VHH binders against StAR-related lipid transfer protein 7, mitochondrial (STARD7). Designs and how they scored, part 19

Target 1, 216 residues: StAR-related lipid transfer protein 7, mitochondrial (STARD7), of Homo sapiens (Human) (q9nqz5r112to327)
Amino acid sequence: FQSSGVQHHPPEPKAQTEGNEDSEGKEQRWEMVMDKKHFKLWRRPITGTHLYQYRVFGTYTDVTPRQFFNVQLDTEYRKKWDALVIKLEVIERDVVSGSEVLHWVTHFPYPMYSRDYVYVRRYSVDQENNMMVLVSRAVEHPSVPESPEFVRVRSYESQMVIRPHKSFDENGFDYLLTYSDNPQTVFPRYCVSWMVSSGMPDFLEKLHMATLKAKN
Below, E stands for the ipSAE of ESMFold2; O stands for the ipSAE of OpenDDE; V2 stands for 0.75 times the mean of E and O plus 0.25 times the DockQ between their complexes.

## First folded at step 11 (VHH; framework vhh_5c3l_4)

Design c6 (from a3 with E103L; at its last look DockQ between E and O 0.62; V2 from the best seeds 0.00; counts 0 for: pae O 4.5 > 2, unsure alone 64.1 < 65, grease 24.8 > 24.2)
Fold by OpenDDE, look of step 11:
Structure c6 (fold): chain B 216 residues (1-216), chain A 126 residues (1-126)
Amino acid sequence: as target 1 above (216 residues)
Amino acid sequence: QVQLQESGGGLVQPGGSLRLSCAASGFTFSDYAMSWVRQAPGKGLEVVSDISYSGGSTTYADSVKGRFTISRDNAKNTLYLQMNSLKPEDTAVYYCARDYSPLWDKYLKELGMDVRGPGTQVTVSS
């Protein structure tokens, strides 16, 4: 009576279905850091860094989109109303693309050194979509070497979209500004540090006032 | 607070008509262009029609051109969409939106600033 030893084949290891962790890149949620009368400010951390990206959503009803847009393009006028500007110059213009390279030197709060930016600026008026766009991005330029007098900000990006309520030449518009830079300083977690370093809210208020003054 | 409330949706047979209304409050209605947008099941938001702040200019998606008419009454803070010759493909949730743009939509959603109503269901079926 030969006992046929039923070799219990060990159960094949269940293929660990590597759970496709849906690396849904959890788009880090925007955090509101300021709620003012004319704008709201959000921030989100930039992945892999200690830096933040900022967004401002604002509305004005007492100036036209075109006025607001034009004031931002006028570097000479900005030197008059923005006390933080040490230097602001167009160093190169491309007539085909309409792009400009700018050198911007700005005061930072004491005891921080002044910072300088070299960036390309481009703007467009989209009549079909009823929008104006202003874009800036940091670049290197051989005519603007680093100086020991200023801390060069090598990472800088700004995008503003202006949406008229009515038209480009009638009062009222919304704008969305997206901004990030690396001023080579550690910002504390709180937006107050950004306000002190970048002064974005104050800048926007001054820009608004400058626009109003230019209208008159 | 900005509020938009759609009404007038329902079930209709192909070839039928509906008139949607949107009541606006919490902002100066006459200062803004307005839009009707729709979302069909499994599809993204589609702009159906736009109207300027004064009502002097209107635009339509190609799919609804000649069948739909957008209008507004600024004195009543109300936006309208007359939908004629309805088709099964028009089945969607219809939203009233303040100056809707696909470019803004992404950003506004992320910021929780999407300005549209809760929507009204339109179903076109035999």
Scores: ipSAE 0.023, ipTM 0.416, lowest interface PAE 4.5, mean pLDDT 85
Fold by ESMFold2, look of step 11:
Structure c6 (fold): chain B 216 residues (1-216), chain A 126 residues (1-126)
Amino acid sequence: as target 1 above (216 residues)
Amino acid sequence: QVQLQESGGGLVQPGGSLRLSCAASGFTFSDYAMSWVRQAPGKGLEVVSDISYSGGSTTYADSVKGRFTISRDNAKNTLYLQMNSLKPEDTAVYYCARDYSPLWDKYLKELGMDVRGPGTQVTVSS
């Protein structure tokens, strides 16, 4: 759904260990829910909730990793190609850590009100491990208090890892996106159905097209 | 579907040589970096050597530097490992892997997208 930078180190991600077995002894497993030309989408239940964590594996051979990375960081360009964005602004940048805090306001499908996010992002290019990383998570920021106009999303995290096939400046790469969100809704089935049928696929397809048009 | 098949393993005496091969299919081989990764009995995975998509850059683990040579033939979709001056410590299952990293291996296997071959056994013993 959304990719942006947060400070990230490879040993931090905890994927499979967060699943717990039910009383019947089953493990939480990834279930594929979409298989498209350029990407595959999986989900797995978040223990103790009716929500899902999502994972995308995608491959593109017609754009460079650097183009794909930069398009996701460019908030002004995002507002031009993503019609769901109402507002997207950098609130603060920490020059020591390189982290940024953003305020993002986005449409949600009827009958859900528009949601807003305050999140920190970090991004890096790791030459040694041949990857680009973007991570984000929800935070509170005193300059952006909650507004009755929007529903504040308080639980949000996103991680994208991009690995070039050749180099950062030649066409071809794979990416992994891991994403979870609590959109603060009483309509969980509707929200889950929308995410699979429209929200995530539309975002990924538009991101690809926007990357092609940007031609960094 | 990514398919990798290793061959050329076997039993060899210390000081001997072996050449491993890996046949690749189901993807554009010349677009990807490749690796040899080994697992000795009771140990975790160790990256033995990496080679860039073109073959222009190679790296080696300190434990094999000067003894092993990685190469590739992009016209034949084949990866190679020439292993000379073999030691008992080189005894392991050797895996061919596409664009290996510990993170990728962990997450892709979790999704059923394994990008390592089944491996070939190398045993160095008197």
Scores: ipSAE 0.569, ipTM 0.793, lowest interface PAE 1.4, mean pLDDT 85
ESMFold2 (binder alone), look of step 11: mean pLDDT 80; pTM 0.815

## First folded at step 13 (VHH; framework vhh_5c3l_4)

Design e1 (from c3 with M113F; at its last look DockQ between E and O 0.71; V2 from the best seeds 0.00; counts 0 for: pae O 5.2 > 2)
Fold by ESMFold2, look of step 13:
Structure e1 (fold): chain B 216 residues (1-216), chain A 126 residues (1-126)
Amino acid sequence: as target 1 above (216 residues)
Amino acid sequence: QVQLQESGGGLVQPGGSLRLSCAASGFTFSDYAMSWVRQAPGKGLEVVSDISYSGGSTTYADSVKGRFTISRDNAKNTLYLQMNSLKPEDTAVYYCARDYSPEWDKYLKELGFDIRGPGTQVTVSS
């Protein structure tokens, strides 16, 4: 996720696939890249690319797990507090499974063009395992064909697990977020630098503040 | 940084008793549910017992119910397991764990966090 404001974009070179890197693929280790009061951030290389999978472990003691869960599901509220969002709409909901398909259009850091995502999300409260889970993954949907206005992200995965310290309705919880995407850019090192320096940290801090404001 | 240290293990005869202790630090102990988890030789991990943050709710594996009692002293940041009527099948390394699940333990361990202590050996043998 991104948190920077509106950017002036010169024409971006089109992304090219990095080609055919051959690797037997050892399991990559997680490298800690940030250690803040409320969360720690790690990254792990995606084999054959200059991009990373990210993992966040965070703790908050001033909001409930249910408040934190619900704020992330509220797309109208997200558009109010996340200035990077250009568009965020539910395209389809499957009432039987509870799965939703969303179209998300977001600013990317200069000089990259805005990107759009079509993704399915599911969410659940697992009483037996004492956790809340939110998962999202890129999909194709016939109602949202690619547009020349945006760069379509075709590989995207996000998983968050929230574990209460006490209960879902009392303050205090830990969470674990795992995130990756392929923004299809010729500037992968720039994207990685931005994600660590401001993208992920700013998003997480704004999400916490948004959760506090929704509580009050 | 979670820090857990088990103690009280040892060799005991069948039918005997042991009391395990776990000293906790690096987190607010009274805010978290705690577990005892054991690993018998050549076996996977088994959750023996869980206790809620306040001590008001407990659960036990069927294999130990009626013989083991989990408890906590939030003023001393200590978790306990009273083990009575011990059997040779109870032989295992016993781990104290914070908010344990197999998936959570695996993910955090990959990041260099341990939500379990190093464990204490319990051996039940004549």
Scores: ipSAE 0.417, ipTM 0.756, lowest interface PAE 2.7, mean pLDDT 86
Fold by OpenDDE, look of step 13:
Structure e1 (fold): chain B 216 residues (1-216), chain A 126 residues (1-126)
Amino acid sequence: as target 1 above (216 residues)
Amino acid sequence: QVQLQESGGGLVQPGGSLRLSCAASGFTFSDYAMSWVRQAPGKGLEVVSDISYSGGSTTYADSVKGRFTISRDNAKNTLYLQMNSLKPEDTAVYYCARDYSPEWDKYLKELGFDIRGPGTQVTVSS
């Protein structure tokens, strides 16, 4: 009668949800890098990296939040107005969450190779808080392997918050765009200047124009 | 630049009344919803009341409902808060805010934008 000693495996220590105590690290102060008529651009260094996070605060009064929001969701329309787009495709859609996986290939300044992004996109309309949110985050997807033709950007995050002045369907809103990526290159100072001076600002201007055009 | 300036705060006995005013400048006042928010000692910011850009819609925190009335005069670029039946629990710094949302305020604050005035102290004490 061999008493099979039921080794009471001690309860696996409850994974202490390490509360991501966001180490209140010294909130690195945002530096303004551009002041334009419709928006301001800030940057801050990402701790432990040579990369920057960017924020754009802007205001439009001649288009509605909904129009501006919808244009950003329209990938087919973007291909028409954004000349830097080589490829932009929705490769997967989740009906339940409303999330989409996209493959985005974009031109980079010569002599840099084109970059491609695989990212999940999610959007929401928060009626209670009177805001719209667009979020993108880099992901891996088995149907989109890396190609020698493009440099894969593996780290990418974008968040846009749109706050109507009045309503979603009346002209006027503020927006905040937060953006970071690792283009897998050390940008020469010249290229950094280009990205800051021409990349994001030009995109936003084109987006605004595209929105105006779509309204008419 | 957005400028908001609160006034009308002070010391009042329980059951008393105050009327706060907020003078707005630097933006088209009539295009924005406005809010009163307050911060009591040792507590976070609390939304007290909201009013739509036209004044056609108002909301109140449960704690002030029936006692406080938010209003606005778009011609004068002024926001008001009538506070009746004041309680010690209403003691706080009261802020006027443009289109206030805690989330939005947080983001703007990080960028050095302020959508609130400097605040006015309201003290309710016997």
Scores: ipSAE 0.023, ipTM 0.402, lowest interface PAE 5.2, mean pLDDT 86
ESMFold2 (binder alone), look of step 13: mean pLDDT 81; pTM 0.821

Design e2 (from c3 with A33H; at its last look DockQ between E and O 0.09; V2 from the best seeds 0.00; counts 0 for: pae E 12.7 > 2, placed apart)
Fold by OpenDDE, look of step 13:
Structure e2 (fold): chain B 216 residues (1-216), chain A 126 residues (1-126)
Amino acid sequence: as target 1 above (216 residues)
Amino acid sequence: QVQLQESGGGLVQPGGSLRLSCAASGFTFSDYHMSWVRQAPGKGLEVVSDISYSGGSTTYADSVKGRFTISRDNAKNTLYLQMNSLKPEDTAVYYCARDYSPEWDKYLKELGMDIRGPGTQVTVSS
């Protein structure tokens, strides 16, 4: 009667899942990359990617929120003042939601190919909270297939909030622009520099000038 | 740089009164709406009162309506909050804020931009 001693294997120590809580908090800090007269630019890395999200805070005192807002909605006028625009068209409008689908083709710095964006935009005026909001997000649309002529940007998001100092129709407002895209290029350090140094800042300056011009 | 500094807080008995002041600098005070917000222990930020840039319009939270009065002196770059008939529930840190909204404050805070002062403690206790 050989008493088979059941060796009670001690319970394997529960692997303390050290909660990686610490790594998520550090990655979310905004880095200031530009400080200009009318705006500041921040960036932060997008987790799991080589891409950045950008945020611009700006202030204007010489144009009204409504003027600045309306110029951004005017695609035909943008074609006149934005030399980087190759094509900008509203391809669909939803009257109920107020949403529009746009096809945007833009020049990129040489020798990079031009990029095209298909995105939905929505805008709203919130009188209760005293703000205007413009939102854009990349979408697919069957009427705008990819072309070999352009590199399709499939990931694009933009949000602008305009906060009047006084009112929608009086000069002075702050705005916050949050932006991210995947231009599908490993931006050589040169291209990153261009985007940060010339792309967005130049666009905003031109937008401001276009708004001033439209007022007169 | 935007600077806001609250004063006038303290300890007061229930039914008492306090007058808060906020000194503003670093921006054109008369061009902005101003707000008082408060944070009670263990609670989030609550908008107490708003005043338009000209002082022509004011709003109040329901909890303070009829007891608190917001005012401003644009010539002195100063915001005021007269608090009467104070209750223990009014115990909080009170902040002066420029053009405050919770969403706006959150966005700017992430960027290290402050649209609020450091706050002043108001304690209502017997």
Scores: ipSAE 0.583, ipTM 0.829, lowest interface PAE 0.8, mean pLDDT 89
Fold by ESMFold2, look of step 13:
Structure e2 (fold): chain B 216 residues (1-216), chain A 126 residues (1-126)
Amino acid sequence: as target 1 above (216 residues)
Amino acid sequence: QVQLQESGGGLVQPGGSLRLSCAASGFTFSDYHMSWVRQAPGKGLEVVSDISYSGGSTTYADSVKGRFTISRDNAKNTLYLQMNSLKPEDTAVYYCARDYSPEWDKYLKELGMDIRGPGTQVTVSS
């Protein structure tokens, strides 16, 4: 078992008793797969699949939580800093709930075909509990049927919680990000490996740089 | 550097009491929603209790309501869990955590817990 350098993640599970399985009651354990300066990345298997749930704990001291939150919501700015975006549009907004449906088309590394997502997002600033939340999940929408041009990602979920070190308008915060793939999603195993080695780390680095530039 | 250090665990007979403490450093403790989380042998994490940054709001898992009391002292950067009427099923490693979870999404509750310490063992047996 490997521990992180300066931060102690939850203890890795000690060896579980094997051979005595309660299939529905047993949760999978988290494995740390990356320990970098600004973030740690864990994953755990989704039972019965080759897919993973991912958890990122990250810390920044050079940007504000409000800027970090807003950069992720600004679709026009995302198209400027995320060169992988082919299309990113708000399809519908529910004025009652404030939820938005988006269509996102993105490059994937060769030899993967470009993929598209239709997802609903919700976001809030919770002043009472001193946190900001962004949540997204895949949906179907009649205005955006599947296209032969792209591979539709039919399901995923993500959640980010941001908690300031001081205030929402002063530098410094921690965040927790999760991404869950659905068993019905068809991803090759090398795409799953790519997510750990390049996809998630590269996205997080680009997001940090984009937030720094927006701050200035 | 953010640090959380749990203490106060031990061996106790059923019906006994323990008081857990969590010393926090390296961050502004009073700005954070905090939680106690436990892991029984061979099981996943269970959120036991949480408390708002000011201490004005608390919640408890059904399994511990009426027996456990969460509290905090923001002047001393310390989180507490008073555990009374302990049962064998309370046997676990107890962790304190900074709580980033939105309460409205139970799926995200567990994943929003920032655990940094080694935990403290509580064992309830006769």
Scores: ipSAE 0.000, ipTM 0.220, lowest interface PAE 12.7, mean pLDDT 78
ESMFold2 (binder alone), look of step 13: mean pLDDT 83; pTM 0.841

Design e3 (from c3 with A33R; at its last look DockQ between E and O 0.05; V2 from the best seeds 0.00; counts 0 for: pae E 13.3 > 2, placed apart)
Fold by OpenDDE, look of step 13:
Structure e3 (fold): chain B 216 residues (1-216), chain A 126 residues (1-126)
Amino acid sequence: as target 1 above (216 residues)
Amino acid sequence: QVQLQESGGGLVQPGGSLRLSCAASGFTFSDYRMSWVRQAPGKGLEVVSDISYSGGSTTYADSVKGRFTISRDNAKNTLYLQMNSLKPEDTAVYYCARDYSPEWDKYLKELGMDIRGPGTQVTVSS
């Protein structure tokens, strides 16, 4: 398998959404909501909404950046270790940009309906800056119409930056994940707690474990 | 908590020399690439020099190449920058940084995480 080094031009990191200055011109400060062994979770309110943007800063020393990166690209493998996945399929691939359109259906806490996402993902390995980038954003796609079975999430954005401590193929890296979505629900307070306490953190822990398993 | 503290800055005449030091704590120093970055008045951050975790590889900005030397003592958790033949254009706040990149620094700063020290002022003036 000749890894055709498609020099995917790193998607220009979309300009960090300028800190939504609240109406009072104050930079909305990130609030730490979780401190775990391998990562910290922050949130900030999205101006004009009841939603939050999340950031996770994590560090691992027992897997390589490349391993961690590759596991996230492997949709078939994700179906094996992520029990919340109902469906995850690549529906389109652009050979020029290397972008992929995915349809993702996921369980939500009972009694909430499952949600489905249609999003484009792009990744880049930046040798010059010694980082890996994974970016996802919601899109519409004609082959994936809305279904009454799932609630379509129309707003979704995810960006992960992986920074090796040494190299892509040596154990140890830091990562920053920025995430926001609109699951089209007024999250009861208990759901918000679930999302913060169980959603993202559990996913990241499982991802780490999946990476360790794949290495062996 | 990651801590970096620069020292050795000061006022020097053109053609003079300074040696900066950076004391590191709160992380495994020997596992990280280290950098010196500087910010001149009214300018953005500029990478001055990088050194690999082992010290086996070094890089320099073109503006300082041949004049500055980066080194590290992993046993002492200390980073150094020998600055020779200093010029007025070298006037800046100099920062020690762990595994620095402009993009990474920006992201971490937004989280209230610092990968740089508070900096030390270097002024080159006649």
Scores: ipSAE 0.022, ipTM 0.336, lowest interface PAE 6.5, mean pLDDT 85
Fold by ESMFold2, look of step 13:
Structure e3 (fold): chain B 216 residues (1-216), chain A 126 residues (1-126)
Amino acid sequence: as target 1 above (216 residues)
Amino acid sequence: QVQLQESGGGLVQPGGSLRLSCAASGFTFSDYRMSWVRQAPGKGLEVVSDISYSGGSTTYADSVKGRFTISRDNAKNTLYLQMNSLKPEDTAVYYCARDYSPEWDKYLKELGMDIRGPGTQVTVSS
């Protein structure tokens, strides 16, 4: 799993609230699939597949937005709290643009082989609009060719927007995460079920706990 | 890389008109739903209008229905907001945004707005 990314796949048109179709007549609707104390999870189908795009709206009042943002950027710390990570390394960093290319190797649920991702990420703190943004998308990089050890995920995007309740350095914020990938599986329904039952909720819970521990 | 640049704001008298533009670059504009959002002094963000990626579906806040028209030109990577019959309560900074919000929840709708530009000031005053 990886937080945040820009969407470079087409987003679906807005869902209709009435039964009358507009000129497009084909908008897909978001379905809430989890409603927990700290976050809600929605999904909508990706046309022509058994896969979904996911959205999470979450709220925390016991950690700061800056700490939550920074924990997600800290690759060494991620390896400490996310037991699914096999490898997470920065391959290339452009300090001027703020872009980084990472190689991420992660366990997938039994009996699926481990997956690897090569992705670019960018992040920003926008004080004018009172938000923090973390975005990632899959790319190719010549230093990280595909390996038979792992299944390369070629379609991956993640975007997180974090809005403080007060300031970036005081407790309390909301966030919106939009996420999709294609894990290249012959078990698409199992993978979708796992994402809702374990994958996303466990990641978000562990991220919260990791943020609490890093705050202290 | 992703850029949104708003323009077309200014000072106008009540009952006047303005046309806002938003120039998009660094992404495939025609792949995205887009919104106009505004922030009045001392207020939170309000979603004014949204438009589907093709332009075939639009919605408006009740406060602007019949007065504002959202449109897009995908060939020019530009989003527009025609504002007619302007009122003092329309005074705000107007932003364009890529719209990632869930359609069905107004609070979540505002939080899902990907604002990248500096906005354009609209002031309606005598």
Scores: ipSAE 0.000, ipTM 0.148, lowest interface PAE 13.3, mean pLDDT 80
ESMFold2 (binder alone), look of step 13: mean pLDDT 83; pTM 0.846

Design e4 (from c3 with Y107W; at its last fold request DockQ between E and O 0.76; V2 from the best seeds 0.75)
Fold by ESMFold2, look of step 13:
Order: C-alpha cells, then structure tokens, then sequence
Structure e4 (fold): chain B 216 residues (1-216), chain A 126 residues (1-126)
C-alpha cells in the first residue's frame, strides 16, 4: 500500500474486474491505426476487454518471400537482430509435422515486467494456393513452468500469410499478419498503447531490415 | 489503393461472343497475377481463369476450357477475357481480381481493401 499524506481508506471488498458493455451485441470493425510506406496496421476490440486483435497488411519489393519466411523461422538470427529478445529456444520439435514448441522471453517497456511466451508454431509452403503460412498459438509445456521473473502470456494466436507477387524466389510479396490476445491476459492499457505506437511498428521495420541484410 | 474497372459485358445470344476488359491502377500491375471470377445468380464465386504476372502461364475452369481466353497487356495495365461460344450457364457478374483466392478476398475485404472490381454483367439469353 502507499502510506504518506492521505486519509486512511478502509480495506476494499474483493476486487471486481468486469465492466465493459459498450460493444455488446454490435459488430466490431477493423480500425486503421497506422498507415506506413511498407505496411498498414488495423485493430479490432475484443468484446468485453480492453484488448485488441491486430492485422498488418505489408508489401515489400526488395526481398523475396522465401527470405522473409526463413528469417522469421531462424531463432539464432532472431536473437542477433531483435534486441528485445532475452531468450528464444526451441523446446521440442517434430520435424515430420513441422510443429515446434518455443520459449520466448522478451523485454517490455518500463514499468512492465518482461514477458514470456510458450507457443507451438507450424509453417508450410503451399504451392497450390501460392502462399507461405506461419501460425502460432500459446500452449503450456511441462518443461517450461511459469517463473516469477516474467509475466507469462497465457494465450494468444498469430497467423501470417505471405503471397508472392511473382515466385517464392523473386523479389516482391504481400503479407497479412493477424495477432490476437485472449481476454484472460494481464495486459495494462499503457502496454496496449505502446503496442500501437512503437512495439508493432518497430518490430515490423526491424524484421524488414533483418531480411534485407540476410538476402541472397 | 487497388482500382479495378471491368467493362464489355452485356446481352448476347447463345453461341455468341464477348470480350471483357479490366483497367487497373493504384498498384504495379505487372507484378501481380490476375483472375477473372464470376458469380451466377444465386451461386457462389467461381474462378474462371488465372494469368501469371508476365502472362506466361494461364489456367481455366473446366466449364470454360476451349471457349474462353485470358490475356493481359502490361504496358496498358489491362486484363482481358475473350468469351466465345457462350452458353446460358455463363450468365453471371464477372469480376476482375488481383491475386485472387477466396480467403485473401475475404480477409482484405474485412479491412476495406477490395481486390476485385465492381464487376460487369454478362447475360446469355435467347
């Protein structure tokens, strides 16, 4: 508690966490919140929370889809170019299905504790539908219990679809990234504001720069 | 901002021909694969034909093979569909589309990003 200079406040009853009915029963719309040279960012409220789903549509003409795809899968390279990463490890891998479980620990801006994610990801190249796909979702894994050092992000989903303009090995593609949190996640409002103002935009810009540096 | 405008639809008798055009702007046309997609009354969308960014590769729905020809002129930013030996079942609204798939169309539409034009009506009737 804080103790200096205020009248004594009696102990409150047990906390109540509900309180949003404004959007109940209405269709939620995607709101554009950023329009940059290489990408656009939208968000849509998750009903009954202060959290959002996000969508990014991006276009690059100076790197190949395969370069962009591979840079996102290369965890050792990610640790070199993404200064926010504290830890990023593959916990378990099934090379037949292409599924793998990762533990990702990342900085968040002061005064937030760093957060960690345990997630399964899958990725594929779909020649018939002319797409590369990366999907991820939060999971629990017995080898990675929660730690008091980090705030565990307990659920989220992510999907990125990459569509080449010409081929997977020639410059030029569009991508669509969808990311959503679950309403059970402890995520303060200033962290949500940071996501739009710097977190997502900075990540996307650095990912592009890392892809350029890695291209061949 | 993708802009696509179809033209060349109309009424024709069975066995007749039409040539559809699609004027494209707001993107680098020569970078993208293009499609013709149609919607018959009371039916879902059907991909009629696809063409690669260069025009070097084309595909056709079985229902139109041998009768329809897709082409493009990258210098004029224009996509074409030559439709011969038209049948009543070809009656539909025909859409020009950039890099079409059903999922891509749906997802971008939700964001206010259309990858299809408004369409042109083709009616084949005696």
Amino acid sequence: as target 1 above (216 residues)
Amino acid sequence: QVQLQESGGGLVQPGGSLRLSCAASGFTFSDYAMSWVRQAPGKGLEVVSDISYSGGSTTYADSVKGRFTISRDNAKNTLYLQMNSLKPEDTAVYYCARDYSPEWDKWLKELGMDIRGPGTQVTVSS
Scores: ipSAE 0.721, ipTM 0.872, lowest interface PAE 0.9, mean pLDDT 84
Fold by OpenDDE, fold request of step 15:
Structure e4 (fold): chain B 216 residues (1-216), chain A 126 residues (1-126)
Amino acid sequence: as target 1 above (216 residues)
Amino acid sequence: QVQLQESGGGLVQPGGSLRLSCAASGFTFSDYAMSWVRQAPGKGLEVVSDISYSGGSTTYADSVKGRFTISRDNAKNTLYLQMNSLKPEDTAVYYCARDYSPEWDKWLKELGMDIRGPGTQVTVSS
């Protein structure tokens, strides 16, 4: 009666499923690319693209939030202080929402062609939350067809939040601008450098100066 | 760079009192509204109290109204929170914040800009 010793094979160690913790969508970190007296500029790569989103945080103490806000809404005045503007027109206005559709044509650095933007803009003053908001987004509009003279920028988004220090009508505020576009150019590394080094900073400086001039 | 540093937190029995202080630097303190916000364990940030830049206007969460008093000394760049009749539900990390809103705090934090201090622990327990 040969007792067949049932060799209890030790249970195979359960493969610890290394939980793929890695797929938390690595929110790309903002990189500071400029630090100036009145503002700082950050960029963040847009996932799946060669493009960047930009964010500017700035502070002014010599103009009011309302002045700074109003100058940005004044398209006719912008044509005077922004030399890069070739055309800036309100093509449609919605009375109910207060939104406007604009056609904006702007110079680009040589040898690049000028770009044109068709976008809707909205603005709001939120007294409860102590902020002013300006938002722009690219749209298509049948009255503004593409032209062979300009390269149409089809992707464009801009958001500015203005936070008064004291009130909307007293000097001093912080602002946060978030911006992205697709200028439809494989920007050589050189062109990305232009936006960061000259484009955005120069615009903001000119905007500030325009605001100062307008209050006088 | 904005610097905020809270102090005055600690362990206190129910019904007790604490006075929190916040030392501010790196910005013109007198130009900004200031807030106390708190975070209880397992909960989100809650605004406790706000004070205008001049100190002329104050607001309080309903949960602390009549018990807490916010004040500021602009000459000393200091924000205060007097907390009376403390309850276990007041247990939280308390933060001093400049011009606070949840969205603004979030956006600036993403840029590495902190508009809140590191916080001070307040524990109300028997």
Scores: ipSAE 0.855, ipTM 0.930, lowest interface PAE 0.6, mean pLDDT 91
ESMFold2 (binder alone), look of step 13: mean pLDDT 80; pTM 0.812
OpenDDE, look of step 13: ipSAE 0.768; ipTM 0.893
ESMFold2, fold request of step 15: ipSAE 0.644, 0.171, 0.005; ipTM 0.809, 0.606, 0.165
ESMFold2 (binder alone), fold request of step 15: mean pLDDT 81, 81, 81; pTM 0.823, 0.820, 0.820
OpenDDE, fold request of step 15: ipSAE 0.840, 0.833; ipTM 0.922, 0.918

